# VHH binders against c3ng28: the designs that were tried, part 16

Target 1, 373 residues: c3ng28
Amino acid sequence: MLIIIRPSGEIALKSPRSRRNFEHTLANNIRSVIKEGKIWRSQGVLFLEVNDNNKNIEELSKVFGIASFSPVMSIKSYNNNLEDIINKAKEVFAEIVKGKIFSVRAKRIGSHNFTSLDVQRKVGEALYPFSRGVNLENPEVEVFIEIRNDVAYFYYKIIKGPRGLPVGVAGKTVVLFSGGIDSPVATWMMMKRGSIPVILNFNLGGSVHRKFVLEELSVLRKWSGGHKLKLFIVNGTDVLIKLSQIEKRNRVVMLKRVMYKVAERLCDKANAKSITTGESLSQVSSQTMTNLYVTEYGIKYPIFRPLIGFDKEEIVELARKIGTYEYSIKLPEYCAISTKARTSVELDEVLKDEENLNIDYEKVLENSEVIEI

## First folded at step 4 (VHH)

Design k03 (framework vhh_7mjh_2)
Fold by ESMFold2-Fast, scan of step 4:
Structure k03 (fold): chain B 373 residues (1-373), chain A 119 residues (1-119)
Amino acid sequence: as target 1 above (373 residues)
Amino acid sequence: EVQLVESGGGLVQPGGSLRLSCAASGFTVSSNYMSWVRQAPGKGLEWIGRIYTSGSTSYNPSLKSLVTISRDNSKNTLYLQMNSLRAEDTATYYCAREGHYLSDAFDIWGQGTTVTVSS
């Protein structure tokens, strides 16, 4: 079985050198996901030849960089004779259009002595007697003929892919991953833009928390384009003990500053150039504009918040689509820290507390458990 | 039996020219996309160019000014003309049939012919 894979439109708009690099990464990601068959590039598309249809359809639907793909019913080499294409179309599509209102769509690449409209008209004419009629705007079935130089490809399905860019083209980001509803969605959005996520989790909830974080990452692994996900698990107990020494209202923001500072060290070690969080503006008291300002103050890497402008309903809808929602709702809350933070902490107060606590962020990171998924 | 047999390689002086031949049996070259590929000692495979069923050609941009691909349908033979040869052109040259479906993957390869650009 041959599948035509069409890269995202954004890739097609890149310079020839960039386009080749993006298409090369996409092809490698598909090879990593499918693990069998043959894949090759040809004139703006990728061809994938495999033995199994159903598994490959599902897996390709999770590869970022794919706009759409089509399983090919038949292929015909021809010698500049349009009648060969018409006869083959009649042979392969007669049963597909039988008793239905249909339309023919033709595309061509290369030099020919006929136009796409010539193909559509003559194939439409040949198939008309088998059909219930032709309607270009609202057909019950569409049949496609894609002519690339001297070969015609016949198909009747266009399956939408997830679009975006191939994972690997945009560099690494360190994701502060709580395993709640938001951070898996933020991770997915960064993968959609071609970034490789490096996952940093502060475990304050024990073995149950670890279990569901791993299950969420197993789901996200299906969207990673075959790239392994590296997870750093920090035991947050030492940090919690130190936080017991400061004003209760400031503890959540201070914990977040510790998380950001450790993520900053991980950026250095993993050669990542940004920190990503699942924070959305004003969702909880620790995520007010003032508290986000205080939390990130002095961090040397850009902070990406893909969800900053999303409401909770939008995030939940994406989490369900991605497949992480059912695991996110099972995560324990961080009950060892107060559930209510001050909605507006004072920067100077927090900086004084930070100086007095004198947490060794490098040591916190060094004591992490490292897992590849 | 489907096969490709390259010939025309050998020792050539820097600045010289050489034409390689690729004779096909068991199939028709004009009905397939045909490519030339080379492998220098200790290096990976490098694609040189292809000829389409229509007779049009495309080349590796790094080599386009130095090579020309053609065919003779009556002899069922593919050719690679090389000009201004340099020591770095020393390699084993392969003729290959591109796979089904306009593939950049090759399903039939020749044994190769060695070109040595010496001294």
Scores: ipSAE 0.000, ipTM 0.088, lowest interface PAE 25.0, mean pLDDT 83

Design k04 (framework vhh_7mjh_2)
Fold by ESMFold2-Fast, scan of step 4:
Structure k04 (fold): chain B 373 residues (1-373), chain A 119 residues (1-119)
Amino acid sequence: as target 1 above (373 residues)
Amino acid sequence: EVQLVESGGGLVQPGGSLRLSCAASGFTVSSNYMSWVRQAPGKGLEWIGRIYTSGSTSYNPSLKSLVTISRDNSKNTLYLQMNSLRAEDTATYYCAREGYYLSDAFDIWGQGTTVTVSS
């Protein structure tokens, strides 16, 4: 089977050198997912030749950088004779349009003695007797003919891909991954923009929490374009013991500062240039603008919050689409820091507490469990 | 050492048949896409067809009725069966391992075996 893969439109807008580099990364990611594929570039698209296999459709639907793809029903070489294309279209599409209202769509690349409109009109005319009628705006089935120089490609499906950019083109980000509904979605959004996530999890909930974090990452691994996901699990118990020494209302913000500081060290180790979180503005008391300001104060890397402007309902909808929701809702709530945070903590107060706690962030990171998924 | 060695070429009469062999060493043919390519005297390279890792095949439409590509995994050997040979089929035939992308070209070539179709 031949599949026509159309890269995201944003890739097409890049310089010729950048476009080639993005397309090469996309092709490598496809290769990592499709083991038996021969892939090549041709005038703005990628062609993928594989054995007939419906699994390829499912796999391609999770590769970022793909706008759409089409399994090819038939291929016809011709000597610029429109009649050959019409006859082949009739042969391959008669059964597809049978008893249905249809439309013909044609694309043309290269020099020809006929137009796309000529193809659409004459093929439509030839298929009309088999159909229930033509409707250009709301057909029940669309049939496509894509002519590239001296070859015509016949297909009737355009399957939407996830768009975005190929994972690997945008560098690494350290994700503060809680395993709740938000952090898997934030991770997915960073992969959609071409970033390789390095996962940092503070385990405050024991083995059950660890189990569901791994389940969520196994789902995200299907979207990674074949890139392995590296997970660092920090035992949070020692940090929680230290936090018991400060005012209860400041503990959540202080825990987040510890998490950010450890993520900062991990950026250095992994050669990542940003920290990503699943935080949404004003969703909970610890995520007010003032508390986010206090939480990130003094961190040297940019903090990406893909969900900062998302409503809870939007995040849940996306989590269901990604496939992480069912695992996220099963994570038990840990109890050690269950008191409501102040909506506006005092920066000077928090910095003084931080100085007194004197946590060795490098040591915390060094004692992490490292897993590759 | 990675090598491809073709054999089975020679003189054949028009309308005749011939089977070419390609023995691989240093890698496994079933793990790679393998192609046959030919070059007629004074002409450019012409792709004949390929065999996928699955064992499925794909051919140059101009040659599909003339040729069949197969392999024997136990012998790590690729075959090209040619039937109804014409004078135009006179060429040097190459076995080649394909890169994953066409732009990578063929990364391993055999030395070639010559087929002459003449009466």
Scores: ipSAE 0.000, ipTM 0.235, lowest interface PAE 15.7, mean pLDDT 84

Design k05 (framework vhh_7mjh_2)
Fold by ESMFold2-Fast, scan of step 4:
Structure k05 (fold): chain B 373 residues (1-373), chain A 119 residues (1-119)
Amino acid sequence: as target 1 above (373 residues)
Amino acid sequence: EVQLVESGGGLVQPGGSLRLSCAASGFTVSSNYMSWVRQAPGKGLEWIGRIYTSGSTSYNPSLKSLVTISRDNSKNTLYLQMNSLRAEDTATYYCAREGQYLSDAFDIWGQGTTVTVSS
């Protein structure tokens, strides 16, 4: 079947050179995901010719940069004769509008001796006898005719895509990925804006945490536009040894500073220009404004927090939609990052503790396990 | 009252072995993560290892070849076996209970038992 793919509206607003780059990346991502058929660009849309199966529709629904797509029911070449289009529409759509209130939507690209309104009116007239009536405002079914130069495309479904930008256009970000509910959602949001995530996980919970992190990343891989996800797993044992030496109330914020410092080194190694976290303001004691300030103090790269203004319920709803929620809830709370911390740690105390701990962040990163998903 | 009491310290010749004991009262060691920690004179605390509720163990990589942590659930007692002792192993040895959260890493400590490695 033939599918018309419409890029996100934001892409259409780019400069001609940027638009070509975004459309090129989108086409390549679609090729990486679908892995069969042919894709080509035509006057602001992409055409994809593939086998007729539901898998392709499901896979396209997870490609960022797609606003919508439509499986084409029929194609009609014509010699600038509107009557050919009307007759084909009647043939194709009579059963679709049968017993229903309908409307006709027409779009025209190129030079023609008729308008989109002419097409809508005449096709509407031809289909009316098969229908229950016409209602342009609240139809039960909409039928579409898209005319491009000398070819008319007939369809009745517009399937919404995830929008956003093609993964790969915005560069790399290092994601501090706990495997809890929040970090997978933050990762998804960065992919939606076109970034390639490099995943950094501190394993404080052994093989169980590793298993569920890998399962969550397998879900996120379906949204990556065919890009592989690189995962760095740090064994947290040596860090826990050091943290046992400082005041109890400062330990959670210090653990986060260690994570940020190691993420900073990974940015250098992976050529990433930002660190992303799943932190939401005031969600837990370690995520107060003061503690976020202390946590990121002195970090070289910008810190992106896509969830900073989200309620827990909003994050859960997204996690369910993405498909990561069922794995996130299986992580044991003790082995995950603790929420018990001072709500307002002192910067000077934390910096003094950090100096005294003298952790070799580069060495911590060097001892990580590297997996490609 | 919850309490940890270490015993078994003393003088040991270099290359010798020693087993330390830690008797718990007021709680069950098998229901908690338990750790051994040491402090040499004039130095900071050094974590030795832990035993999980499952009975599995993890060790400080610098010490793994020299030590073994075990427990006897019937006696509610934690053990630290040390082999090939060196002068640098001279320290006060503590057993500690780990809390529910990372911020509670050690919520109960013993009084310590001193090990001196010398000729």
Scores: ipSAE 0.000, ipTM 0.254, lowest interface PAE 12.3, mean pLDDT 84

Design k06 (framework vhh_7mjh_2)
Fold by ESMFold2-Fast, scan of step 4:
Structure k06 (fold): chain B 373 residues (1-373), chain A 119 residues (1-119)
Amino acid sequence: as target 1 above (373 residues)
Amino acid sequence: EVQLVESGGGLVQPGGSLRLSCAASGFTVSSNYMSWVRQAPGKGLEWIGRIYTSGSTSYNPSLKSLVTISRDNSKNTLYLQMNSLRAEDTATYYCAREGTYLSDAFDIWGQGTTVTVSS
């Protein structure tokens, strides 16, 4: 089976050198996901040849960098004879258009004695007797013919891919991953922009939350373009004990500062250049603008918050699309610190508390469990 | 050193069958896509078929009913079984390792083995 894969429009807009690099990474990711087959580029698209029994082709719908793909029904070589194309289209599409309102879409690359409109009209005329009619704007079925030099490709499915950029082109980001609804969506959004996520989880909820995190990462693994996901699990218990020494109202922000500081050390270790969180502005008291400012104060890496402007309903919709929502709802919201954060903590007070706690962030990271998914 | 060595060629009568072997050294055939390619005297290269890492195969449609590609992983050897040979099948037959990237068709070729179909 032959599949036509159309890269995201953003890839086509890059310089020739960058475009080649992005297409190369995309092809490698496709090979990792499909596991067998031959892939090659041809004038703006990728062709993938696989065994007819390859059950993994549906996974292409989860490969970032793909705008769409089409399994090819038939291929016809021709000697600049349009009638060969018309006859083949009749043969392969007659049953598909039978009793339906249809349209023909043609695309051509190379030099020909006919136009795309000529192909559409003549194939449409040949198929009309089998159909219920033609409607170019709202057809019940569309049939497609791509003519590339001396070869015509016939298909009737255009399957949408997730678009974005191939995972691997944008470098690594350390994701502060809580296992709730938000952090998996933030992770997915960074993968969509081509980043490889390195997952950092502070386990404050024991073995149940550990299992939950692993289930969500198994879903995200399907979107990683074949890249394995590296998970660092920190036992948060020692941190929570130290936080008992400060005022309850400052504990949530201080816990987040610890998480950010450990993520900063993980960036150094993993060669990542950013920290990603699932925080949205004003969603909870610890995520006010003032508290986010205090939380990230003094961190040397950029903090990416893909969800900063999203409301909860929008995040839930994405979580359902991604496939993580069904796992996120299995557990109620967990908070190991059962106190309300101040909506506006004082930076100087928090920095003084931080200095007094004198937490060894490097040691916290060194004691983490490492899992590859 | 990476090498592919074909064997099993020779003179065969029309309608006969022949099995070609390709022994690999310096790499593992099951870890790569492997192809058979032929070149008739004075003609261009014609791709015969490939075997994927999974063991599945794909063939040139004009030759599909006439050939079978297989491998023996324990011997690190690739095979091409040919049936119903015709004078037109007279050619030098090559096994080749396929490249892993978009631009690489074949990165390692054998020296070839000649098949002559004549009565």
Scores: ipSAE 0.000, ipTM 0.183, lowest interface PAE 19.7, mean pLDDT 84

Design k07 (framework vhh_7mjh_2)
Fold by ESMFold2-Fast, scan of step 4:
Structure k07 (fold): chain B 373 residues (1-373), chain A 119 residues (1-119)
Amino acid sequence: as target 1 above (373 residues)
Amino acid sequence: EVQLVESGGGLVQPGGSLRLSCAASGFTVSSNYMSWVRQAPGKGLEWIGRIYTSGSTSYNPSLKSLVTISRDNSKNTLYLQMNSLRAEDTATYYCAREGSYLSDAFDIWGQGTTVTVSS
């Protein structure tokens, strides 16, 4: 079977060279996900020919860079004769419109001696006797005819894709991944913009925490466009023990500074140019404006916070849609880290504590477990 | 009373082995994540490893080939087996119970037992 894949509109707005590069990456990602079949570009769309349509349709719904896709019921080659298209439409759509209120939607690319309205009107007339009526605004079923040069494509489904940009076009980001509700959603948002995430996890909750982090990453792997996810697990217990030596109110901010500093070293190692976190403004006391300022002070790379302006309810809705929510809710039961912190820490106090702790961030990173998913 | 008491330390020759014990009172070790931590003279705390409620273990990668953590649920006791001891392993060894929050992350500590590796 043949599938018409429509790239995100943002890709079409790029320069010819850039658009070609994005479409090439998208095609490669589709090949990595589908693993079988033939894919080619034609006049602003991608065509995918596969043997198993049900499994491949489901997989395409998780490929960033796809706006929509349609399984093709039938194709008709013709010599600019509208009658051939009308007769084929009647043949393939009669059963689909049977007993239903329907509408015909036509799209035309290339030079023809007829318009899209001509196709819609004449196909509508041919199908009317099989239907319960026509309604252009609220039909029970829609049938589509897409005419591209000398070929007409007949379909009745338009399946929405996730949009965004193909994973791989925007470079790498190091994600500080806690495994809670927020960090998987932040990771998904960065993949939606075409970035390859490199996952850094500080294990503070033992084997149970590790299990659910791996399950969340298995879900996110389905959205990665076939790219493997590299996970670095740091044992956080040694860091927590050192943090017991400073004022309790400053511990959460200091732990975050350690995480940011280790992520900075990982950026150098992985050739990433940013750090991504799941932080939203004022959600918890450690994420006030002042505490975020203190946390990131002196970091070399830009800090991306895709969720900075999101409400808790919005993040939960996305986590459910992505498929990570059911695993994320298990982590708080075993997490050793408190979200309770001073709402405003002093920069000078935190920097003095940091100097006194004298943590070797490179050594912390070197002692990480590395897994590919 | 909730407490942890370490024992089994002492003087040992380089290349030797020691097994440290940690007896818990007032709570059940199998119901908590338990860690071993050490502090060498003049240095900071160094985490050795952890045993989870499941009985699985996790170690500091720098020490993984040299140590084994276990427990005996019937005796409510945690153990640290150390092999191929070197002078740099000279330290005070603590067992600790892991808490559920950062402020309480290590809420119970033992008094420590001293290990000296010397000829």
Scores: ipSAE 0.000, ipTM 0.206, lowest interface PAE 17.2, mean pLDDT 83

Design k08 (framework vhh_7mjh_2)
Fold by ESMFold2-Fast, scan of step 4:
Structure k08 (fold): chain B 373 residues (1-373), chain A 119 residues (1-119)
Amino acid sequence: as target 1 above (373 residues)
Amino acid sequence: EVQLVESGGGLVQPGGSLRLSCAASGFTVSSNYMSWVRQAPGKGLEWIGRIYTSGSTSYNPSLKSLVTISRDNSKNTLYLQMNSLRAEDTATYYCAREGLYLSDAFDIWGQGTTVTVSS
């Protein structure tokens, strides 16, 4: 089966050098995911030739950098004879439009002695007797003819890809990954912008927490464009023990500062230039504007919060779409996002607590478990 | 008065088993997440595992095969069963209360009970 793959429109708007690099990375990611067949670039699209199986369609639907793709039903070479295209369309589409209200869409690339409208009208006329009628606005089925120079491609499905940019083009980010609903979605959003996530998890729930974090990362691995995901697991409960020395109302913000500081060290180790979190503004008391200010105060790297302006319902909808939601909800309640914390902590108080705790962040990172997924 | 008191420590031979108890007063063990934590001589605190309100448990992956946490609700008591003890398990063992929120984690600690693994 031949598949026409259309790169994201944003890639087409880049400089010639950048566009070639992005298209090259996209092709390599597709090869890493599909692992079979032949892929080549032609006039702004990629062609993929593989065995006919539904797994390839599912896998392509998770490759960032793809706007859409279409399995090709048939191909017809021609030499300025529009009648060949019409006859082939009738042959391949008659059964597809049978008993249905349909429309014909034609796209043309290159120079021809006929227009897209000519193709649409003549093919529509040829298919009309097999159909229940034509409706350009609300058809039950659409059939497509894409003419590229002297070859016509016939298809009736346009499958939407996830868009975005190929994973690998935007560099690395260290993700503070709790395994709750939000951090997997934030990770997905950074991959959509072409970043390779390096996952840092503070394990607060032992083996059960570890199990569901790994399940969520297995889901995200399907979206990584074939890139392996590196996971660093820190024993977060050891950190919580130290936090027992400070006022309860400051503990959640202090835990987050520890997480940010360890992530900062991991950025240095992994050659990442940002930290990503699943935080959204005012979602929980620890995520007020004041508490976010206090949490990130003095951090060397930019903090990316892809979900900062998202409602909880929007995040849940994305988590369901991504496939991580079913695992996120199985984490122990203790590790859930809901916390009883002060909505406004004092910067000076938190900084004094931090100095008194004197946590060795590099040692915390050195004692992490490292897994490649 | 909210209090946790550990007991059952002592000298055990390598390869032996030991069960530690933690008696709670002033609150109900089954209404809280409860953890066991240890500190070996000259080392930092190491989390062993916890038991949730549901009765489910989670463990430090490095210790999972060696320990079991349980409770007796009628006695308001938490237990830590340790098997195949090694010299490296020599430590002071603490039970601690975790609240349902992160801010309430390890808010009440016992005084500790010492386990020495030696011939």
Scores: ipSAE 0.144, ipTM 0.595, lowest interface PAE 5.6, mean pLDDT 86

